# VH-VL binders against GCN5-related N-acetyltransferase 10, chloroplastic (GNAT10): the designs that were tried, part 1

Scores and structures below are computed, not measured.

Target 1, 215 residues: GCN5-related N-acetyltransferase 10, chloroplastic (GNAT10), of Arabidopsis thaliana (Mouse-ear cress) (q9c7g6)
Amino acid sequence: CASTESLTSLTQNNAAEIELKYLVSQHGWDVRRLNRDDEDEIRRVSLVQAEAFHIPLALFDDFFFMFFQAEVLSALLYKLKNSPPDRYACLVAEQTSETETLSSSSVVGVVDVTAQTESSVLRYFPGVEEYLYVSGLAVSKSQRRKKMASTLLKACDVLCYLWGFKLLALRAYEDDAAARNLYSNAGYSVVETDPLWTSTWIGRKRRVLMSKRFS
Below, numbering starts at 1 at the first letter of every chain, in headers, positions and changes, except where a header shows other numbers; antibody chains aren't numbered by Kabat.
F, E and O are the ipSAE of ESMFold2-Fast, ESMFold2 and OpenDDE, as the mean of both directions, binder to target and target to binder. V2 is 0.75 times the mean of E and O plus 0.25 times the DockQ between their complexes.
Where letters were taken out, [cut] stands.
Atom coordinates printed by the task and the answers are left out, and those that the model quotes come from them; centres of patches stay.

## First folded at step 5 (VH-VL; framework fv_trastuzumab)

Design c01 (from t03 with light chain S91Y)
Fold by ESMFold2-Fast, scan of step 5:
Structure c01 (fold): chain C 215 residues (1-215), chain A 119 residues (1-119), chain B 107 residues (1-107)
Amino acid sequence: as target 1 above (215 residues)
Amino acid sequence: EVQLVESGGGLVQPGGSLRLSCAASGFTFSDYYIHWVRQAPGKGLEWVAYISSSGSYTYYADSVKGRFTISADTSKNTAYLQMNSLRAEDTAVYYCAREWELPDAFDIWGQGTLVTVSS
Amino acid sequence: DIQMTQSPSSLSASVGDRVTITCRASQSISSYLAWYQQKPGKAPKLLIYAASSLQSGVPSRFSGSRSGTDFTLTISSLQPEDFATYYCQQYYSTPYTFGQGTKVEIK
């Protein structure tokens, strides 16, 4: 009970009364909710995600990366503005440091958690009305193999419990063994795989739907 | 190929000190968290301490906190456990083990080194 | 600290038997649980991680399952090389903790 009882979270996303608390502090990593009032932190999060999901182009890649990061930033701002605080969270990871205060520049990992009711997922879970969808998991390239992704996924477990949800779901590419093993280690199981024909076309990759249940 | 080898165990009197070494081969030490796990004669496994892959974060079991220090030398691909103020209850075989995110478990263990604390 | 309790502490079995070992966590650890096999005088060997994922090179007769905070290790048809002590271990939070072990010995 010690770890669960010691975990803290932001209960409300009110600009006037923000208190930064950690959902998980493990293995040298602290995970908390993004501070929506910290513009530097929002920009840092958009950079971490843009770097992780950017597909380089042959010409003028620097300009296209800048536009892609702007799109990621706009999407993040939209979600923060238009989502209830108990139905969407952007979680950030930073290294545990005795000398470092909480700062946007120290954010090196991020994951999004969104409440959803999509029939494409719920059709596999009779009796479940809604689930938390995990997406946008990104870690700074310099920080791979340091348990940060695992710690971010544990923070998703904590949110699932705190918000009263019984199901976490995510999608990963079928051919991405590293991601699939990461999610499998975190307790996710394959529910369904995209039809084989999806991989016959350029730019189309098969994905697997994975889930984790709490009872 | 991939291997961890412990050394430095032996007989010491209560209040004495020992330094254990864990030499890694076949992989890069700084890509993994390195743990020390001990086992008293005829007893079960007890987790002791770890050092993060970056070397900047350490964690200790309450029973050894303040007496044991874990460290790593990346140039020698070796982790150390400095044990001070040893007590009879520290008598055990000490294993080092590696851990990473995939799998998030101790996939490689050393052979163990025996530490006996007696008067 | 998270307490891990194994049952039984020991059992006697014959080759070909189905063996089940249980491990209970004192709090929710999701699926962050591993099973290890230890033979006399040897270091532990990883069998299962994430409660149910079989480690590469481990025979398919070993399997793991989870129900809430209860975890089981099953050996579907015990072989001579399976007589050993088995440990569960949570890696959800620090400090990492092990169960007290289950000794599987010849009947």
Scores: ipSAE 0.372, ipTM 0.728, lowest interface PAE 3.6, mean pLDDT 84

Design c02 (from t03 with light chain S91H)
Fold by ESMFold2-Fast, scan of step 5:
Structure c02 (fold): chain C 215 residues (1-215), chain A 119 residues (1-119), chain B 107 residues (1-107)
Amino acid sequence: as target 1 above (215 residues)
Amino acid sequence: EVQLVESGGGLVQPGGSLRLSCAASGFTFSDYYIHWVRQAPGKGLEWVAYISSSGSYTYYADSVKGRFTISADTSKNTAYLQMNSLRAEDTAVYYCAREWELPDAFDIWGQGTLVTVSS
Amino acid sequence: DIQMTQSPSSLSASVGDRVTITCRASQSISSYLAWYQQKPGKAPKLLIYAASSLQSGVPSRFSGSRSGTDFTLTISSLQPEDFATYYCQQHYSTPYTFGQGTKVEIK
């Protein structure tokens, strides 16, 4: 008489366990933390970020891309190894699947969240000791989808709440209207813009510091 | 000109079925999420369902889940809402609307099509 | 589900008046809130998105603001064409939910 109850209980527990792994599941996207023990997933994340942030060169671009991706991978591995689990997270987005199969090849979006105490940011927030810094937001160019970036940003909100932080901060290029509008829609407000002379330096573009506060 | 046009509404008996169409023109249909929103006579707006821009993901309000099915035909730039097992409380004007990230809201709506479920 | 509570349910105002409508979310929705205007017999029209961003083509007398989970739509100087029903909507989480509406009527 108990066998039906036991089966139902196990099914319910499995569903709850799966739900706890996802920070956000909305608009056809599932966002969760990177599995640090999955080498294929780590490599996939480095590829997505490298593709998003690589500046193509006219000659030997494939060669230089390989080195850039290796650098991105190396930095990711270092952060995963040396950061406390409540001070750094790499978040990955994948399309919601009816089979619920996890695959490194299905990762199409990435964002990093890091606890920081930089004076260049905290100077604008009297009474705040630390904040979560959002960076490396990347969406696969070959599989770009609507609302994936906004869903990744909502997952950052969830981490901010879960880790007990009161402030999220990020930087975007001043001339990147699409990124700035995306962040504004997610509740971020401009705090400060880099000085005009920043753009006179070779390879440098002006950035804006944006922030989002929680009570 | 960017527009959405609904069709397929009418009078139907309780337990009956209707299929609503939402025809898009003046924009790339497959770049947008398409939503259905309904409004009962003299009442407020109620969100019903959406289909993702890729067509591979759908979501339904609990009040219609299992009875309504949303689909899209990108070759015809048309979204559909198949309504089965209709109830008197499904009586409403049904609107389709598009959504994109910028603006992250329903910026274009259709004119609406009336569905009346009664004997 | 996220509940959106809108107030007042109706109000009477004269042309030139400042009108304020409030919407309260049952949980944090960040700035993922839109305001719509609906005239009798017509589909809703988008006024404000991201809590405070004015939609292209909407008169500057309309503005939106956010304070925590409280959102406000303000019409700085009411015009004859502004007599309508206004709805807030959260699009932070599925299912999307609307406020019950505020009818702005001529005094």
Scores: ipSAE 0.252, ipTM 0.716, lowest interface PAE 5.0, mean pLDDT 84

Design c06 (from t03 with light chain S30D)
Fold by ESMFold2-Fast, scan of step 5:
Structure c06 (fold): chain C 215 residues (1-215), chain A 119 residues (1-119), chain B 107 residues (1-107)
Amino acid sequence: as target 1 above (215 residues)
Amino acid sequence: EVQLVESGGGLVQPGGSLRLSCAASGFTFSDYYIHWVRQAPGKGLEWVAYISSSGSYTYYADSVKGRFTISADTSKNTAYLQMNSLRAEDTAVYYCAREWELPDAFDIWGQGTLVTVSS
Amino acid sequence: DIQMTQSPSSLSASVGDRVTITCRASQSIDSYLAWYQQKPGKAPKLLIYAASSLQSGVPSRFSGSRSGTDFTLTISSLQPEDFATYYCQQSYSTPYTFGQGTKVEIK
């Protein structure tokens, strides 16, 4: 009456179904890798990130938001198609529920993790050849950060361990005390702050480079 | 300003039931996780249970799992702890506390309500 | 479950003394640690969050530090109002756990 592994029926030469594995399940939040075969989930992720990072314009903002979301979607699709599965991951967060339903609309939080070798980061870590860069941390506008962001960051720690990396790095805006406190709680320490002159660029705020080391 | 007020404590016989209330003023429960923490006479603090800000997720200490139920009524801005099958070792002052994600700490506590389980 | 071992269980001190209380986690909890002060008959009061951040309204004589899984609460110059019981608490993982408490008593 149930599906079992003991069933050895003839195969139709089908590819194995994609099995979703939760990296972290804590405080009412489940974090897993994005299902790259779910086009609706990919669009949902791009919407969550676009809404979080869009800089509003005084005129024709709806038009420009549409283009910004399209750019976010295009970048995500490119990363999913062209990145090795152990060097890039898009992580999604959803509320823990008693019904196991995979739905694009259930995604309420997102973070990207990318293997990088940028000298602007590595110059502060002699002996380190590569690191995982945490970026694009975004929460749906219908939700607050209610322990979700901390759970997403713990999932980044899990990937760092599983992929054999020794360093996690990220950048936060220096005036975003909530984000900086979140990252400090999660074990990140300040490495460098952007020069004061960077705040003169339109849409540009000073950032702080933060890192978390594993040994 | 912001305040949590507990009520419902009292003397109950072993095997009895009691319901504690935690009323919030100056803030909304949907912005915070709400916890119950207890302290037996002359002993330290022990975490009991929490309910998520959405109200859809709850977690309990093993010592009370199956006997205690935490719930929240958003319209009354009040959380509840339903305590069933009470034992002598449940005797304690019960505190209600709120927790923010940032900081991940109990920044506001209620005054506490005493629950005594004895004959 | 994450165990929080707090030491000492009690200490006797005089006004003006430097007091140090230690808390050790059984595993890494990053900086998800808070310190609370409790006076007899009162609810606990938050002193330090995120291992080293001072809560608004708390005197600067209180400070917290972290070294791996070891955490320290320091009172640089004990005042009469500081005689109380102090607790550490981790919020890294459920269930949340407290240290056993350290009672700071008048000598």
Scores: ipSAE 0.423, ipTM 0.744, lowest interface PAE 3.1, mean pLDDT 84

Design c07 (from t03 with light chain A50D)
Fold by ESMFold2-Fast, scan of step 5:
Structure c07 (fold): chain C 215 residues (1-215), chain A 119 residues (1-119), chain B 107 residues (1-107)
Amino acid sequence: as target 1 above (215 residues)
Amino acid sequence: EVQLVESGGGLVQPGGSLRLSCAASGFTFSDYYIHWVRQAPGKGLEWVAYISSSGSYTYYADSVKGRFTISADTSKNTAYLQMNSLRAEDTAVYYCAREWELPDAFDIWGQGTLVTVSS
Amino acid sequence: DIQMTQSPSSLSASVGDRVTITCRASQSISSYLAWYQQKPGKAPKLLIYDASSLQSGVPSRFSGSRSGTDFTLTISSLQPEDFATYYCQQSYSTPYTFGQGTKVEIK
C-alpha cells in the first residue's frame, strides 16, 4: 500500500527482481530463461532452432520443414513441462531494451542446458557424478559476430555455477570447423572424437565431445 | 590490409569538446564491435566505450558516461567518439579497436590519437 | 566492476630466461581473458585470447594458462624483442577491465 516509502520500496524490489531475471546482460544482449508461460516465446524459440538445424530436401521441403518445426516445438514443450527447474533450462537472447526506445525486443538466439549422467561422457571425468549438457545453440547467420553466441555461452557458465555443477559438456560435428572453433574459443576443450567407422556411407557424421570444467 | 585509423585528437581547454574518428578498411565493419580504449601518460590501458556491430547498443565507462557519445556510420565504415565537457584527467592517447565474437578479444587496434586537455 | 590485478608491476630478466606474469580477477570470469603486448609509442598487440589460445602470428614461446580466477602468461625463453609492457584484460562483463600492466625489461 502506497505511502512514499512503501512506493519506493516496491519500485526497488521490482527493479531488483528484473535484474535477477537476467543471467547475463552484456554486449547489447540480455540472456534469461525462457518463460514457459509465454506461448509466443515458445513458438519463436522453436522457429529459431528449426531454421538453424533444418536440412533442406529437394522435394516437399516445405512439408518436411513444417513437420520438423512441429517436432522441435513438441520436444521443447515436453522438456519445459517435465524437467525440474534446476535440471533443464532453455536460455533465450534478446536485444537490450535501453537502446531500442519504443521498440519491441524479440528472441534472436537460443541454447538448451540439460543435467545429464550419461556414461559416454562421465567415463572421461572421474569424480564427477553429473554434468550440464549444452545443445541446440541457434544463432542466426545475420547475427554472426554480434556477441550473441558468446553471451549465450557465458549464461551457460553462470547456470553451471548457480546449480552447483562442475562440468559443462557439448558435442559438435567433427567436420564443422566453425562450431568447433566457436566452442574452443569459449573455453571448451576436445575430450573425444567418435570412431572412424561412424563416417561410413550409411553412417552418421562423426562428433567431437568437448568440455569445460569448473572448480 | 586490415586497418583502423584514428583522427581528431588535439589540444583542448577544460570544458571543451573534441570528436574522434575511427576509420576502418579491409574488413566488413558491421561484423565487429568497436571499442575505444585510452591510455593516460605513464599509465595503463583504460576501457572507455563500445558500440555494437548493429550500431544499436552502446556502453560507457562510468568516468565518461554522460559526457562521451559513441556512434557509427556503417556506410562509411567509421566509428566516432564525441567528447564533451573534457577534464584534465581525460588527457590520454585514444585507441579504437575491433572485437570479434569468439574470441572475445581486440585483435586489431588503431595507431592511437593524442588528446591533451590543458589550460 | 571486475578488478584485474597483475603481478609483478615490473621485472628485469636476461635473454633466455623464463618469465611468468600473473593476473587475478576479483570474481569469476571463466576463460574470458586476453593478454596484450605493448611496446613504447605503439598500440597494444593481441598475444593470447580465451586464457590459453595463441593468436595467429605470435611466437610459440608465449603461452597462457588458467587456474580458477588466476591467470598466467609465460614467455619460455625471453628474446630482445619481448621488451614491452604486458596487460591482461577481461571480456566477461561490461565494463571491460585491464590489469595495471607489467613492464618487462631485458638487461
Scores: ipSAE 0.013, ipTM 0.554, lowest interface PAE 8.3, mean pLDDT 82

Design c08 (from t03 with light chain A50Y)
Fold by ESMFold2-Fast, scan of step 5:
Structure c08 (fold): chain C 215 residues (1-215), chain A 119 residues (1-119), chain B 107 residues (1-107)
Amino acid sequence: as target 1 above (215 residues)
Amino acid sequence: EVQLVESGGGLVQPGGSLRLSCAASGFTFSDYYIHWVRQAPGKGLEWVAYISSSGSYTYYADSVKGRFTISADTSKNTAYLQMNSLRAEDTAVYYCAREWELPDAFDIWGQGTLVTVSS
Amino acid sequence: DIQMTQSPSSLSASVGDRVTITCRASQSISSYLAWYQQKPGKAPKLLIYYASSLQSGVPSRFSGSRSGTDFTLTISSLQPEDFATYYCQQSYSTPYTFGQGTKVEIK
């Protein structure tokens, strides 16, 4: 059908005009691949992710936030430059507009999808050689009630189908009930939880591995 | 008690207009998408329209586009379906339903209100 | 629009029977499918969401499964209160669409 042909073209040819085609358009949200030729959009994405994952400090927080955002930006640029177009995608969500005003400032949600082969994940899935890893899901606070996160996760399902992968995986903090409920409702199931001692001896919070499998 | 209550149904002549109301209680309706689903006598369910939680986005089934308008009043916790240019084929029980941010499903439905369009 | 085709349109069963109802999507909808139960004169009630997730308060005898674009609702041991009409519904793409319904009636 038309939708399947259009989605396939996005996977096989990574020209800038193709990257602007929408993977999902639902509930007033359009989800597409990041326009790698738009420097302002790349900066906007790094800001959205930095704001979502920043841990505020009591002193000099503005300085440390700028440094953190610069690190997020550098990592994004590296992935865009060095990843094959059918093994990494940065997906952006923007509001459906009645007028054709595509601007980097309209991006309000982001998620990263990366092909991986980590043994720490694959050991739970005999017969699976690779999977798509979902990370960096960030949604503007003002937009969280508008189904944007679910639309971004649907776009990850679409890429999984188009790229021929059978497994989506992600990690969430054990104590983040909101994130875990969001992922569970999107079809992800808990596979494994970090050992109790990991958070005490390594100095980090425990995480859960969640997965979603396609036949 | 979480519930949706429809009102405004009745008998109307072809070409006439009618406004349905969907009142929410026990929850904040602006946290949910609100949908209208109809069912003609002895027939199956047919999706009609939705309005987003912000009230900024609406979508309509092709059979009602240009004739029906969905709206919401957040201060009254109520959604509306304005039905114009009614046809005999619009005769149905009209339900309102809420949709959560995942799962994409209608977890709470109203009791329904009957709209009869005489031919 | 995505077309949802249910089978059978009706079936006759006895209390204690295992009942299966199928629903086919005209294109891939991933697992974005819900099942509803409707009794005469009542509003529909959500049973299953995301193809296989049981809604809170719904008896465990109800289950859903997916195989490609084919979806199945199973009632493992039919009870008197289960005689109703069942509908599948896709939420993958707008407009949302329902199957035509399956009536489960007394044998």
Scores: ipSAE 0.280, ipTM 0.709, lowest interface PAE 4.4, mean pLDDT 84

Design c14 (from t03 with heavy chain L102F)
Fold by ESMFold2-Fast, scan of step 5:
Structure c14 (fold): chain C 215 residues (1-215), chain A 119 residues (1-119), chain B 107 residues (1-107)
Amino acid sequence: as target 1 above (215 residues)
Amino acid sequence: EVQLVESGGGLVQPGGSLRLSCAASGFTFSDYYIHWVRQAPGKGLEWVAYISSSGSYTYYADSVKGRFTISADTSKNTAYLQMNSLRAEDTAVYYCAREWEFPDAFDIWGQGTLVTVSS
Amino acid sequence: DIQMTQSPSSLSASVGDRVTITCRASQSISSYLAWYQQKPGKAPKLLIYAASSLQSGVPSRFSGSRSGTDFTLTISSLQPEDFATYYCQQSYSTPYTFGQGTKVEIK
């Protein structure tokens, strides 16, 4: 279900385009869908996510970062091209502004939401045939703003409601207390933890599956 | 050591104005959201207003909207609550408090300043 | 606005008692709930954040829990310094709202 601020805003507007402009406006943050026609915004999103998820290397880090960012950008472009508009969304967060002009440089947070039917998730939810998967949550570390990540997660709640889904799911690393606390605060609960042997694979860490249900 | 200190309270006539100050020490207040919370004599806590860490976003309780203005001066590490058109029901101890993204709670409060609106 | 309802409004207890205070949200607020303690003439003090996380420096006899839109603050063995008024507060949506308070008094 949507926040009271989002519901009030939607009620006061008559145009669908205006109602869909911002999913959530709260705590100084506006969250909306990525403008897929804005190449600068797409590149900005890939940079924000690459910076958040890149693991620095002692040697040749600039080269590996460029490669990683290119992979992030490639994956984003693929999803934008090959996903129906009601089955994939890239959500962006920007500071609340008195002007209604959009700026790619103002994007400081990102999260991806994808409709999925993976058996590795659905086996824990009898009667559910499809869920929205939350991934790629990234907030610029250089920005000293607060409540942006929680506002992005609230926007995922709104999207879940608008698209008619009953389940949100995500994965977090078992050892990432900050991320796990953020998701728990947002109403997600642990469903399952990866087996201990998962950490024996190169580049693979144990994760926890977390979910949030709507009735 | 982290501290918030309120000042500026006092006795004022209905329709009058007061400006409250919230001075921060031991931390940079522009890293936090700053809130004002009030408590009428013998009553519970009521949230009044906040200003974002950037100073660019503010939000007010409906009971004070249009009469109160929250602001911040980062050079003085101080937040303000300008209270205009004061009413008897605004009589309360006013607290300032800071909030960060996590724990999403008011971890540091000032000691409060009393505002009495009386004829 | 999200309404927060506390129960009871007041209670009388003795040192060593187990005290439970309940707070109910009028709609889902996930775990965006904090508990505060206020002693006479003093500012409130944060006890619990994120529904169940104990603030640094707060005694372990305090604990919080969540079940849906119902939240509880428990003091496992009441001490003399725990006689105070307790408030719950939601930070899920603006405006932020407090419960009306629960006064814990000497029996």
Scores: ipSAE 0.260, ipTM 0.706, lowest interface PAE 4.4, mean pLDDT 84

Design c17 (from t03 with heavy chain S30D)
Fold by ESMFold2-Fast, scan of step 5:
Structure c17 (fold): chain C 215 residues (1-215), chain A 119 residues (1-119), chain B 107 residues (1-107)
Amino acid sequence: as target 1 above (215 residues)
Amino acid sequence: EVQLVESGGGLVQPGGSLRLSCAASGFTFDDYYIHWVRQAPGKGLEWVAYISSSGSYTYYADSVKGRFTISADTSKNTAYLQMNSLRAEDTAVYYCAREWELPDAFDIWGQGTLVTVSS
Amino acid sequence: DIQMTQSPSSLSASVGDRVTITCRASQSISSYLAWYQQKPGKAPKLLIYAASSLQSGVPSRFSGSRSGTDFTLTISSLQPEDFATYYCQQSYSTPYTFGQGTKVEIK
């Protein structure tokens, strides 16, 4: 084997890059880039992420959820408006359908991929100038939606390759075994764990930096 | 107690049909993708097909597309492989295997059932 | 389709030997690779998942590693019960594909 990628794979990747329709279609899930011109889809994405990452409160939870969702939406709109198309992407997962019609209501999974140059990450990777940061991985609540998170992470791999980046990085809470197992199974390796003193601050948890390399 | 048991194998003529069954014990298909993997006598493993945990999505190897159909009956906790237009090249031991998310691997396999396509 | 190539196709080793089997993917599959052991007349058994994670109940003498698209299964000190054929398998992309297998025979 002289080549690390087959002709068939390169053809598929080129088609995905040109059309940006589907980065991965596997296990009954289709993953593509968010349609920047679809306001309903943008709103749906913000709802999926807000529901996944909102911390419920005993008092005024409805008010705080509305505020949090508005912040998520505002941040998403800002990134979509101000990021070059090869430096930021919001990826959405939808169920494979017989009809090839894009639908905002069928979006059930989301992940963000952002080009970054933070020294807190690059200090661990001599020779690397920039990386893609994976964040905001969220899936709609459903016991029937198996393999969706893995398919979203595979789409991050495809995007890393298409954009010419050599490193994917993400952070997970140290005590989140499910997330850490998901990322480990997807090929991410622990780089660094936050110091023990991080958990002494009220409302803060230790995080684990994980990475995945390409050459 | 967690087991997959295949049945339905046997001798069949070229061009004939056969239906294999894969019965699960100790778990339900709701949380697993079920795969069929075959092995020709003295040869290696070849992936054949899978069906999603919901039963709504299927995928097939090119060598069997259009001839084989995978299905599942969740009420009976059993998956099926309907094999039509059988060829001598389909002669193999057929295994069913479950695949769980986290990890993506076949952690439980059936004992296998032999399919012989011969004239 | 992703092609998985194993080497060697067969080997003979003595008890106590260190055995290494290699598997190469035709394209990047990240760490979506598993290793299986198959004894004569039996179904395959999962040994390693996610390229390097040891399955529960599998002896610690088995280990897996990854370097790019190259994957290795190592048996640090071969035992008589390790007589078997070993297969690598990728789950990164459909269709799933297996290596052609490596037969390990005890000298």
Scores: ipSAE 0.376, ipTM 0.751, lowest interface PAE 3.5, mean pLDDT 84

Design c18 (from t03 with heavy chain Y33W)
Fold by ESMFold2-Fast, scan of step 5:
Structure c18 (fold): chain C 215 residues (1-215), chain A 119 residues (1-119), chain B 107 residues (1-107)
Amino acid sequence: as target 1 above (215 residues)
Amino acid sequence: EVQLVESGGGLVQPGGSLRLSCAASGFTFSDYWIHWVRQAPGKGLEWVAYISSSGSYTYYADSVKGRFTISADTSKNTAYLQMNSLRAEDTAVYYCAREWELPDAFDIWGQGTLVTVSS
Amino acid sequence: DIQMTQSPSSLSASVGDRVTITCRASQSISSYLAWYQQKPGKAPKLLIYAASSLQSGVPSRFSGSRSGTDFTLTISSLQPEDFATYYCQQSYSTPYTFGQGTKVEIK
């Protein structure tokens, strides 16, 4: 006879293992879903993203960075708590190790993938009801040009396939040639550019909507 | 000005060893991944191995795994392919090629060096 | 390993012809595909990356396209210098793999 305690333990172990499954292991990088039970890893992810997207200020930069990181952390915690496991994922990249140890300190790259139904995107894709939105791609400064961004974007492809989505979409600033080249080289194509009037507003920049289709 | 130059090819007996060199000039080695690709006489291209720009990560085709070792000396901007336990089927022109992170493609190739494994 | 199958293995064409070469991946590789041109006794030369992006310095008569796992290289108006062997290559998964090649010969 199987006991309730035995079945509960097995279920807990299987769930933890499934959540930590590697989506891609290539070029010395392993990409997996964020371990939502590891508070240090959550904080590490927020730090990596905050460092990548923070714009330094001449006065009180430490205060503004702290505030920005707190905002990034808060948004991440909200998404982790309130999103179904097949509609949101925070993907983390860590170096392939000869020792199979998972450590929050080893996370050096991050990307977010969110299921969305925004009409501002879907109007360009008749017959598509939902898509996966790629955002928050961040790489630790010491790991640039080491195939990590490519591996994170390939993990987004794998997740798109696993969740049964047909479309990946993202936005990059029109004047950010580096980001646009990165996404173009990963197979994304320009769909639409924000209206010219968007760039006439102080502090607002035109963005380019890019997409990658699966059939 | 940007180029890769291979050297070290030649005639070797089955079971013997050779070390190929791939010297980079006109660019920074640490910005690129280096690959070895071979081509047997009259045949197509076959990928052999890669090494990351940092030298920390390597990967090998199953046909050469355990016999070939790829390495790099960043101070000399040179990658190496140490070939041990050579077999007749390893006879090929060996090319080195560079790959940027993105695009994932070989934009610069060396001229190739011929390795002949024969008794 | 991901297998890349090219067709045809060879073709004969005349200057000015439209030439199409196809490459099929055994599984989804998204757009991580490159096309190379190789002339006898020379190293391969990159023509197309990311399935459809033209490499700098390559003539505009070359183009690449993707439909699922099927990829096509098109030469819109064949020139004398285009007689060569063409290879597709996937970089989606390690080990990287090449198609067997398509030889474009003078008719």
Scores: ipSAE 0.263, ipTM 0.720, lowest interface PAE 4.7, mean pLDDT 84

